VH-VL binders against Probable Brix domain-containing ribosomal biogenesis protein. Designs and how they scored, part 4

Target 1, 155 residues: Probable Brix domain-containing ribosomal biogenesis protein, of Methanococcoides burtonii (q12zb3)
Amino acid sequence: MLITSSRKPSANTRTMCKYLASFFNCKYMTRGKMGLIDIVSLCENGLLMVVGDYHGSPGSIMFYDSHGVELLSIHLSVFYPDGYKYTPLKALEPSINGDGELFNLLSYYLDIPEGECYYDSKCLIASDDHLEFVYLDNMLFRLNIKNYRKMVMSE

## First folded at step 7 (VH-VL)

Design s22 (from d6 with heavy chain R104Y; framework fv_flanvotumab)
Fold by ESMFold2-Fast, scan of step 7:
Structure s22 (fold): chain C 155 residues (1-155), chain A 120 residues (1-120), chain B 108 residues (1-108)
Amino acid sequence: as target 1 above (155 residues)
Amino acid sequence: QVQLVQSGSELKKPGASVKISCKASGYTFTRYAMNWVRQAPGQGLESMGWINTYTGNPTYAQGFTGRFVFSMDTSVSTAYLQISSLKAEDTAIYYCARGYSWLYKPFDYWGQGTLVTVSS
Amino acid sequence: EIVLTQSPATLSLSPGERATLSCRASESVKSYLAWYQQKPGQAPRLLIYGASNRATGIPARFSGSGSGTDFTLTISSLEPEDFAVYYCQQYYDWPPYTFGQGTKLEIK
């Protein structure tokens, strides 16, 4: 997976990209002036995550395949717990737990193992209402889901 | 023209293994999921599961874990179904079908089917 | 998982008659339901998708209707080539996508 932001992201959105990259053990690439096709080409056969900015904070997450096809779009807001401060995370392999359609979609696209959250783990707890990022038994932050869309094809 | 071409019929003894191929052509292999469907003699269509051709990640329906393995080779645009420790109850026609897991789309193209007969 | 139940199991009719086939889902699939036709010795063929849209090349006598949990496939005037087994399939839930058990349409 490769993570980037929308063009001209706020500092908060850049920080979220770094945090997500640290959580998933993947790279954050500065967007600059690159178009979608330019940055997708850097993923080769991988997944591209694009974090969108909304009024100075992360407002969306969009997933694209290596051909630039949009797979999933999530409209969201961020909840930061008391004492929130970005800190680089250990390179533990993340797992996913949860229920619902969004959990199934994320489990599939992120291709991370499903499993229980332990005291020594990185765990994404997913539901249709929120995504909780848990590290060593502490919640790092929560993404509150406003809505999401998987691609719909019509003929 | 989109085509899914499966390998030929197989006659196997109980306990043997079989590997069925499904070769795709006419489209970009990794843009669509490949699904496997079984149909026992005189019975209906039974979903076995699917493989994400983009990530290589297989997902199995209940009852199709252990002896059944979905795999693929992107260099030849081919999906595979392997069945180990064959039993008489595995006698069926096995179909591959193109679909989307992440898009609301039905199975639009099907392989011709591969008959697997398990008998002593 | 979402269970699809088709009725009747067998429908015996004559050419020229109207056929009505039912498919019921254990929970809502919105409009993400497809119908397939299977003739002996052949792979299934997609007839209808999105509950009501005809696939390319499918004759106008085939129509689909319904939403949520109750769906119908209608063949307005049966032709000899229409006698086959028909399956419904939901593709709303995450795969593996489930099929109904089938309705056999046979000549009376």
Scores: ipSAE 0.000, ipTM 0.492, lowest interface PAE 12.6, mean pLDDT 87

Design s23 (from d6 with heavy chain R104K K105R; framework fv_flanvotumab)
Fold by ESMFold2-Fast, scan of step 7:
Structure s23 (fold): chain C 155 residues (1-155), chain A 120 residues (1-120), chain B 108 residues (1-108)
Amino acid sequence: as target 1 above (155 residues)
Amino acid sequence: QVQLVQSGSELKKPGASVKISCKASGYTFTRYAMNWVRQAPGQGLESMGWINTYTGNPTYAQGFTGRFVFSMDTSVSTAYLQISSLKAEDTAIYYCARGYSWLKRPFDYWGQGTLVTVSS
Amino acid sequence: EIVLTQSPATLSLSPGERATLSCRASESVKSYLAWYQQKPGQAPRLLIYGASNRATGIPARFSGSGSGTDFTLTISSLEPEDFAVYYCQQYYDWPPYTFGQGTKLEIK
């Protein structure tokens, strides 16, 4: 997977991209002026995550496949716990836990193992209402889901 | 309806090159990866790799780097497999098959296959 | 890469009998396992995907089961047209997706 932002992101959106990249053990690439086909070509046939800015904060996460097709678009707001600040994370393999459609979609697209959250783990807890990012038994931040749209494909 | 139509059989001498085509119809060419699969006489199916039809980027399985080249032309919805410096061991039926580069999907439509025979 | 091993290599049965074909993966592929049928002189045809879902147009006598590393294709009552070679394929790991070596189902 590769993470980038929408063009001309705020500092808060850039920080979120760095945090997500640290959580998923992947690269955050500065968007600059690159179009979708340019950035997708850098993903080495992997998933592309684009974090959108909305009035100076992260407002969306969009997942694209290596053909530039939008797989999942999530509109969200961020909850920041007390003491929030970006800190690089250990390179522990993340897992996902939760329930609901968004949990199933993220488990499939992110290709991370499903499993319980432990005191020494990186764990994404997913539901249709929120995504909680947990590291070593502490919540890093929570994304509150406003709505999401999944890809519709016919045979 | 979805169809993948491959070019006809080829008989080549060792050291020659061959270029096989796979023409797609009935769907948007750039939305699906094109995969290449080889089957030597009396043997099983062997994945060679695939090409991302949106970016043009090929991915090769181990053992299919160097002499094998995947390419495409979106204007005619056609994928190509080129094999250079042909060897007797390249004798096989070569199939193209539709799939997804990133989505976890099996190969749902296949070309009819192209027989390449390499002999003196 | 993930290696798929099919057994038996050859299965000799008569029409009307039940066929059971196995596919074992060297590491977990969850449910991202497909089965293909190949008749002489023809391209492979998708039968089953996601370990247990029949592809469009595939007769109900074909069923798939399993998850993780152990998978089975079952044909409940063989028809004459079912005598063919069957391949499993994993599409869990990043492409290129790997195939098993095949099981030849032949008439007794």
Scores: ipSAE 0.006, ipTM 0.609, lowest interface PAE 9.5, mean pLDDT 88

Design s24 (from d6 with heavy chain G99D; framework fv_flanvotumab)
Fold by ESMFold2-Fast, scan of step 7:
Structure s24 (fold): chain C 155 residues (1-155), chain A 120 residues (1-120), chain B 108 residues (1-108)
Amino acid sequence: as target 1 above (155 residues)
Amino acid sequence: QVQLVQSGSELKKPGASVKISCKASGYTFTRYAMNWVRQAPGQGLESMGWINTYTGNPTYAQGFTGRFVFSMDTSVSTAYLQISSLKAEDTAIYYCARDYSWLRKPFDYWGQGTLVTVSS
Amino acid sequence: EIVLTQSPATLSLSPGERATLSCRASESVKSYLAWYQQKPGQAPRLLIYGASNRATGIPARFSGSGSGTDFTLTISSLEPEDFAVYYCQQYYDWPPYTFGQGTKLEIK
């Protein structure tokens, strides 16, 4: 997976890209003036995550395949627990746990194993209402889901 | 380019054992589960179970416990199906097919199949 | 276990005709249904996934529809290479996934 932002992101959106890259043990690439096709061509594993900005904070996450086709679009807001401070995470392999359609879609596209959240783990807890990012039995942040759209094949 | 290449046909006597291989190439082996599907002569497709290539854990369908063993070797990107104490009713073409182990997805790539004939 | 029932068992048609194949699930599988084509002597090939999405490289004459328990595969104008056996598969329950018994599409 490769992570980037929408063009001209706020500092908070850039920080979220770094945090997600650290969580998933993947690369964050500065967007600059690159178009979608340019970014997609640099994606080694074929999945591109684009974090969008809304009023100075992360407002969306979109997934694209290796041909630039939109697979999943999530509109969201971020909750930070008290004392939140960005710091790079250990390179532990993440797992996913949860229920619902968004859990199934993310499990598929992120291609990470399903698993329980342990005291020594990275775990994404997914539901249709929220995505909780848990590291060493502590919540890093939560994405509150406003809505999402999955890929629609048209004629 | 994704390929699943299976070992060649086998002719066995009842009571013997057989080990079929399915070698994957063109993708990261541990990102996809490997499924096994049986097709007896003139019959339809029957799911046997799957192996999680990331964890190594097999899951068997109800009719395929005991004599059937799924295994793998990540170093050569190969999945294996072993059948012990072969019976005449095991005569079939055995297919491997890839799938995501962590989500509900169909089988997008299949091996060419391995014919196992059990006769005396 | 979810049981898939395909009908008809055999469908006899000529090239150029429209083929309609049915698959009924014993309980709802939502849209987690796939269609496969198997030609004699060959492995199955994925045609349709998610009830209505064509797999990569599949000609536009193939289309899928339905949701819940009732599903249809349509071939708008049969080509000679389309005479094969077709299987539906549900992947709504966790694996192992189950297949229908198949519909044989044969030339009249």
Scores: ipSAE 0.006, ipTM 0.472, lowest interface PAE 13.8, mean pLDDT 86

Design s25 (from d6 with heavy chain G99S; framework fv_flanvotumab)
Fold by ESMFold2-Fast, scan of step 7:
Structure s25 (fold): chain C 155 residues (1-155), chain A 120 residues (1-120), chain B 108 residues (1-108)
Amino acid sequence: as target 1 above (155 residues)
Amino acid sequence: QVQLVQSGSELKKPGASVKISCKASGYTFTRYAMNWVRQAPGQGLESMGWINTYTGNPTYAQGFTGRFVFSMDTSVSTAYLQISSLKAEDTAIYYCARSYSWLRKPFDYWGQGTLVTVSS
Amino acid sequence: EIVLTQSPATLSLSPGERATLSCRASESVKSYLAWYQQKPGQAPRLLIYGASNRATGIPARFSGSGSGTDFTLTISSLEPEDFAVYYCQQYYDWPPYTFGQGTKLEIK
């Protein structure tokens, strides 16, 4: 997987891209003026995550396949717990736990194992209402889901 | 009404080059990877690799680098396999087959195959 | 590279009999396993994908089962048109996806 932002991201959106890259043990690539074909070519046939900006904060996450097809778009807002401070994370293998359609879609696209959240783990807790990012038994932040749209492929 | 139509059979001498085409219709060409599969006489199916039709990037299986080149032309929805410096061991039926490259999907549609015979 | 091993190499049966074909992977492919049928002079045809899902237009007598490393294709009652070569394929690891060596189903 490769993570990038929409063009002209705010500082908050750039920080979120770095945090997500640290959580998933993948690379954050600065978008600059690159178009979709350009950035997808850098993914080495992997998944592309694009974090969108909305009024100076992260407002969306979009997933693209290696053919530039939009697989999933999530419109969201970010909640930070009291005392929040960004810090890079250890390279622990993430797992996913939860229920619902968004949990199933993310489990499939991110290809991370289903598992319980332990005191020494990285765990994404997914539901249709929120995505909680947990590291060493502490919530890093939560993405509150406003809505999402999955790919419709009919040919 | 998806179709993959390959070019006709080829009879070549050792050292020659051949270019096989696979023309897609009935779907959006750039949304599916095009895979190449070889089947030597009396043998099973052997994956050669694939090309990402959106980016143009090829991926080759071990043993199919150097003399083998995957390419494509989006304007005519066609993928190509070129084999240079042909050897007798290249005699085989070559198939193209589509897959949804990232979503771990099987080869749901296949071309009819192109027989390449290399003999002196 | 994930290696798929099919057994038996040749299966000799009569119409009306049940056929059971095996495919074993060298490491887990979860459920990303497909079965193809190939008749002489024809391209392979997708029969089963995701280990157990029948492809469009495939008769109900064909069924697939298994997960991880051990997979089975079953034909409940053989019809004359079913005598062909069958290949399994994993599409779990990044392309190029690998095939088994094939099982030839022939008339006894």
Scores: ipSAE 0.006, ipTM 0.638, lowest interface PAE 8.8, mean pLDDT 88

Design s26 (from d6 with heavy chain G99E; framework fv_flanvotumab)
Fold by ESMFold2-Fast, scan of step 7:
Structure s26 (fold): chain C 155 residues (1-155), chain A 120 residues (1-120), chain B 108 residues (1-108)
Amino acid sequence: as target 1 above (155 residues)
Amino acid sequence: QVQLVQSGSELKKPGASVKISCKASGYTFTRYAMNWVRQAPGQGLESMGWINTYTGNPTYAQGFTGRFVFSMDTSVSTAYLQISSLKAEDTAIYYCAREYSWLRKPFDYWGQGTLVTVSS
Amino acid sequence: EIVLTQSPATLSLSPGERATLSCRASESVKSYLAWYQQKPGQAPRLLIYGASNRATGIPARFSGSGSGTDFTLTISSLEPEDFAVYYCQQYYDWPPYTFGQGTKLEIK
């Protein structure tokens, strides 16, 4: 997976991209002037995550396939715990736990194993109303889900 | 049969310290965080913080840092609250209550409470 | 920090009447709201979680409703044992979770 931002991201959105890249053990690619087709071509595994900026904060996360087709878009807001600051994370393999449709979609697209959260783990706890990023038993941040749209498979 | 059993009431002088225990039984101790809640005479419930029973890491609410220490002993399934340099304003009933550690859950089981009276 | 405001502070009713207790959050807690009952000299008891789910062993006369910022606990027909203090709690924000100030339900 490759992570980038929408064009002209705020500092908060850039920080979120760095955190997500550190969490998923993948690369954050600076967007610059690149269009969607350009940056999708740089995705080695074909999944592109785009973090959108909304009024100076992360406001969305969108997933695209290797052809630039939107697979999932999530409209969200960020909860910042006290002392929030980007800190590089160990290269532990992330796991996902949770329930609901968004959990199923993220498990499938992110291709990470389902597993319990332990004191020594990287764990994404997913539900239809929030995504909690947990590292060594501490919450890094939470994404509160406003709505999401998935690719329609029956056309 | 889940139970949280707390130690008995304490009468202390200002400046003393107290250590309250909360012994868990009927479930896997490390699966649930232990929360501490204070209730001063005639007042409502006030969250003090919690301890992660898997890691031993405590988290304190504002106003409960410094003199208050959460600890635990997994071998006896017991959580502890220590209060040092006791003040009259610490007079309260102190409750322990469990919470499922990995998902947001309410406090489904509570200890019976420990009354701490601080008087000169 | 999310602040929970309960109203009224005191509710005076007779056995057999319907009780309606309110809890308002300073910002959305979705459905991560619980209700507790506390009788004098006893620990709080979980009644409702997830805004509307009745806890194990809780009589059917207790029900919860609401989402976001406005929540209600309803007791359809008061029994003598129901006269107690009721607290709401949000567990949406990262712990420690916050409680409302309580509503005292007393005999008229």
Scores: ipSAE 0.000, ipTM 0.492, lowest interface PAE 15.6, mean pLDDT 86

Design s27 (from d6 with heavy chain G99H; framework fv_flanvotumab)
Fold by ESMFold2-Fast, scan of step 7:
Structure s27 (fold): chain C 155 residues (1-155), chain A 120 residues (1-120), chain B 108 residues (1-108)
Amino acid sequence: as target 1 above (155 residues)
Amino acid sequence: QVQLVQSGSELKKPGASVKISCKASGYTFTRYAMNWVRQAPGQGLESMGWINTYTGNPTYAQGFTGRFVFSMDTSVSTAYLQISSLKAEDTAIYYCARHYSWLRKPFDYWGQGTLVTVSS
Amino acid sequence: EIVLTQSPATLSLSPGERATLSCRASESVKSYLAWYQQKPGQAPRLLIYGASNRATGIPARFSGSGSGTDFTLTISSLEPEDFAVYYCQQYYDWPPYTFGQGTKLEIK
């Protein structure tokens, strides 16, 4: 998976891309003036995550396949715990836990193992209402879900 | 327990073809990509490429296109490496190793290796 | 592609001594660097990932350090079973991931 932002992202949106890339042990690529097809061409057989900006903060996350087809779009807001400071994370394997439709969709598309959250782990706790990013038993941040839309698949 | 078991050694003549298998067990096959690594006698480890077990899409390193084909069969949790038109320079131990697709992950489990000897 | 260069090619030491193995990348790999041990006739075994994290079951005498382009594997006190070939691997750039050429640790 490649992670990028919408064009002309705010500093907060760029920082979120770095947090997500550090959490998932994947690459964040600066968007610049590249269109969707341009950046998808850099993902060879990969999933593309695009973090959208809304009035100076992350407002959406969209997932695209290797052909630029939108798979899932999530509209959200970000909550940071008081005193949170960005720091690069250890390269621990992330896991996902939770319930609900959004959990099922993210488990499917992110291709990370389902598992219990432990004191020494990276864990994404997913529900239809929020996504909590947990590292070493501490919440890094929470994405509060406003709504989401999935692609209707024929198969 | 996680295990990768490869097919046995092969002795082939130049121009022949060989198909090596790597059978996975103890985990969900489609969650991890399968990588192929070659090691010629007395040489180091050389990455050949990988196959995404979820999509079936192979990616080849430079120098490993044409004669080399990565494939898989999800129903038996097995990845395959086929080498056509074998040359003496293909003599090597071939390893399969799993890594997470899309994410920055090292190779945590390896097959035991398959020796392919190409001689006349 | 990112090229990894290991040094020395061969390191001759005695049991009980400290071993220090180097791996240098042609460009930054951040902390996405792993170390593998390979004994004759065996598949490689993951020792260290993320530059400094020991893999499950790996003895405490093995440690990794470094970031960016310069990395070190240290074995604090060599045991007889530690004489093997060691490879570094970067998994920062797009796969296929590349390996260093190896350092052979041999008995003096």
Scores: ipSAE 0.000, ipTM 0.490, lowest interface PAE 15.3, mean pLDDT 86

Design s32 (from d6 with heavy chain W102Y L103W; framework fv_flanvotumab)
Fold by ESMFold2-Fast, scan of step 7:
Structure s32 (fold): chain C 155 residues (1-155), chain A 120 residues (1-120), chain B 108 residues (1-108)
Amino acid sequence: as target 1 above (155 residues)
Amino acid sequence: QVQLVQSGSELKKPGASVKISCKASGYTFTRYAMNWVRQAPGQGLESMGWINTYTGNPTYAQGFTGRFVFSMDTSVSTAYLQISSLKAEDTAIYYCARGYSYWRKPFDYWGQGTLVTVSS
Amino acid sequence: EIVLTQSPATLSLSPGERATLSCRASESVKSYLAWYQQKPGQAPRLLIYGASNRATGIPARFSGSGSGTDFTLTISSLEPEDFAVYYCQQYYDWPPYTFGQGTKLEIK
């Protein structure tokens, strides 16, 4: 998977992209002036995650396949715990746990194993309302879900 | 068998400090968070926060920052709650309870409670 | 902070009757809701977790239902030992995991 931002992201959105890339052990690529088809071409047949900015903070996450087809769009806000600051994470394989449709979609698209969260793990706890990013039994941040939309079948 | 055993009741004067212990047995201490819950006389249950037993990092609910300190000693599988500068309003039964820091689990095992009375 | 509101505050019933206790959350907690029983002088005891799963050793007369914001604890036929205070708790969002203010079940 490749992670980028919407064009002209705020510092907070760039920091979130770096944190997500560190969490998923993947690359954050600066967007610059690249259009969607340009950035998709750099994904090497992989998943593309685009973090959108909304008034200076992350406001959305969109997932695209290798052909630029939108798979999932999530509108969100970020909860920052006390003492929030970016720090690189160990290269532990992340797992996902949770329930609901968004959990099932993220488990499938991110291709990460379902598993229990332990004191020594990277764990994404997913529900239709929240995405909690947990590292060594500490919450890094939480994404509060406003709404989401999955791929619409063509007629 | 999982057990949480708390220290005995305490009678203190305003301004004193108290340190309550909660000794765990029957499981791996560092795999579960230890939560603290307060119950004032005639009142309901109030979550105070927890300590991550692997990292030693405490998390306090609003209203419990400053005078309240969560700590632990992994060598004896014991969690501690210290209250400094005791006030009459701190009179309550304090419970420890086993949970998970960021994995959603209910409080499945509880200590028997420690009554702290603050009286002049 | 998610606020849990329990109703009624006091429920007066006789042994053999059905008890229905309500817990409402200020925002969705999905199914991450537990029910506890507390008798005078004792620590709370976990009855139900995940809205509807009975904890180990809990009699079949206790059942939980609901999801999202509206939850119910039902005791199908009250026994004398069931007269106690009941608390709901959400463990969906932190800090803190919050409790309702309790429903006192008392003998009529």
Scores: ipSAE 0.006, ipTM 0.540, lowest interface PAE 10.7, mean pLDDT 87

Design s33 (from d6 with heavy chain W102Y L103I; framework fv_flanvotumab)
Fold by ESMFold2-Fast, scan of step 7:
Structure s33 (fold): chain C 155 residues (1-155), chain A 120 residues (1-120), chain B 108 residues (1-108)
Amino acid sequence: as target 1 above (155 residues)
Amino acid sequence: QVQLVQSGSELKKPGASVKISCKASGYTFTRYAMNWVRQAPGQGLESMGWINTYTGNPTYAQGFTGRFVFSMDTSVSTAYLQISSLKAEDTAIYYCARGYSYIRKPFDYWGQGTLVTVSS
Amino acid sequence: EIVLTQSPATLSLSPGERATLSCRASESVKSYLAWYQQKPGQAPRLLIYGASNRATGIPARFSGSGSGTDFTLTISSLEPEDFAVYYCQQYYDWPPYTFGQGTKLEIK
C-alpha cells in the first residue's frame, strides 16, 4: 500500500499520513502536483490510500485500486488523546480485529492479518463507528466514522 | 502460576500519604497493563485507571487525577499506587488487576486487595 | 460513559436452585461484557468474558448470554460456594471500563 494526501494538505493531514505509513509499515508519498493517475502508477499494482483535508484536519480516507478505481471512501473526524504527539513507531507487523461491515471491508483491502491483538503489537480495532489505532496497548488516535461508501457492481 | 500480591493494610490520618504495591509473578510483567480498582465500604467496584507496564505511562479515570499516582518498577515486576493528602473519603479496598488498556480484554487476575483506612 | 444496571439488587435462593442475573447497558457494548464473582473479604474473580465464554477453571454450571444491551448470567444449580456478589463489566468503550452496581446472591 502507498499513502498520500489530497493536494495542498494542512500540516495536520501530512502528520496523519506519516503516522498511518508508520503504523502500516508502508510509504507516505508527498502529493505535490501529481494527479491520481500519476500516483497510482507508483503503487506497483498495490492499494492507494488518499487522506483528505477538511478545514485543516484529516476529513476523509479514500482507497483506490491499481487502475485508479475508488474502492472505499470514508468520511471521518480524528480524536487525539491528551498529550498527543507524533512519534515514529517500531516496525511491528500490524493486525486487524473488530466487527461489522467496515471491519470486513478493511480486512479485505488492507492485506493485514486478522487476529488477536497482543500487548506488544500494532492493532487496528475496526467497527462501523470508529477505527482505533493501538500501539503497545496505547491508543494512538481514533478515527470517528461519519459515513462510508463502497464500490458496488450492478447486475 | 499467575499471581498478584499486594502490600498489607494501612491505617492513616487525614493529610498523610500512602503507597501500596502490587507484585506480579508467573508471567512477563511488561506484556499486560496493570489496572487499579477501588471499592469503598459497602460499595461496588470503581475503575481508577491503569499503567502501561511496557512504557511506564499512567492513565487516570475522571476523579483520580492530582492526588493519585500510578508507577512501576519493571526490575521487580511491581506496580505502585500512591495517594497523597489522604481524606476520609479515600477509605476503601484498593485492588490491582491485570488487563489491557485499549485492547478489548477483561481483567483476568486480581490482587487480594489492600485496605486503606483514613481516620482521625 | 456507558452505564451498566444490574437487577435484582438482591436474589435469595437455596442450593440446587437456578439463578438468573441481569445486566443492562445504556448503549450497545456488542459482546464485550464480563461477569465477576466477589465473596466478602476476597478479590473479584473473572467468571465470563465476551458475554458467553467461561474463564479458565470456571465450572460448567456458570453460563452467560446476550449481546448489545441485554445480558444474563445463569447458574444452573447453585452450590453453597456460589453465594456471593456478582458484577458485570463492559470493556467495549475505551478505558476506564465501567462496572455494574452488583447483584447479591444470598441463601434463603
Scores: ipSAE 0.025, ipTM 0.639, lowest interface PAE 7.0, mean pLDDT 88

Design s34 (from d6 with heavy chain W102F L103F; framework fv_flanvotumab)
Fold by ESMFold2-Fast, scan of step 7:
Structure s34 (fold): chain C 155 residues (1-155), chain A 120 residues (1-120), chain B 108 residues (1-108)
Amino acid sequence: as target 1 above (155 residues)
Amino acid sequence: QVQLVQSGSELKKPGASVKISCKASGYTFTRYAMNWVRQAPGQGLESMGWINTYTGNPTYAQGFTGRFVFSMDTSVSTAYLQISSLKAEDTAIYYCARGYSFFRKPFDYWGQGTLVTVSS
Amino acid sequence: EIVLTQSPATLSLSPGERATLSCRASESVKSYLAWYQQKPGQAPRLLIYGASNRATGIPARFSGSGSGTDFTLTISSLEPEDFAVYYCQQYYDWPPYTFGQGTKLEIK
């Protein structure tokens, strides 16, 4: 997977891209002036995650396939625990735990193992209401879900 | 046998400092978070926050920042609560309780509680 | 952030009677709700977790029900040792797991 941002991201959105890349052990690519097709070509048949900015904060996450087709779009807001401070994470293999439709969609597209969260793990806890990012039994941040949309193809 | 054993009661003057211990036994200390709960005389239970025993990172509930410090020592499987600049309103029983930070589990084992009285 | 409201504040009953205690959450906690019993001078004791699962060693007369925002603790036939304060707790949402204000179960 490759992670980038939407056009001209705020500092907060860039920081979120770095955090997500560190969590999933993948690369954050600076968007610059590149269009979607240019970025997609850099993924080498992988999944592309685009973090959207909304008035200076992360407001969306969009997933695209290797041809630039939108697979899933999530509109969200971010919650940071007290004492929040960005720090790169160890390269532990992430797992996913949770329930609901969004959990099923993310488990499928991210292709990460389903598993229980432990004191020594990286775990994404997914529900239709929240995406909670947990590292070493401590919450890094939570994405509060406003709505999401699955791919619909008509050709 | 899982046990959480807390230090004995403390009688302190305003402005003093106190450090309460909670010694764990019967399980792997770093597997579970240690939570702190306050109960003022005649009042209900109030969550203060917890410490991640694997990383040593504390998380404080709103209202328990500044004068309150959670710490731990893995070598002796002990968690600590330190309160500085004690005030009369800090008079309460302080409990430690085993749980998880973000792995959704209730508090399954509790210490016996430590009474801290601040008066003069 | 999630507020738990327990009712009634005080419940006066006699041994042998049925007790029903309520806990309401300000927003959904799904089934991540626990009930604790606290006797004077003692630490709280876990009774029920996951809204309806009895903790080990807890007598069959204790049962929990509910999901989402409305939860109930039922004691089918009160024993003298059951007169205590009962607290509900949500462990669904961060920040810190919150407790209700308690229901005091008293004799007569």
Scores: ipSAE 0.012, ipTM 0.606, lowest interface PAE 8.8, mean pLDDT 87

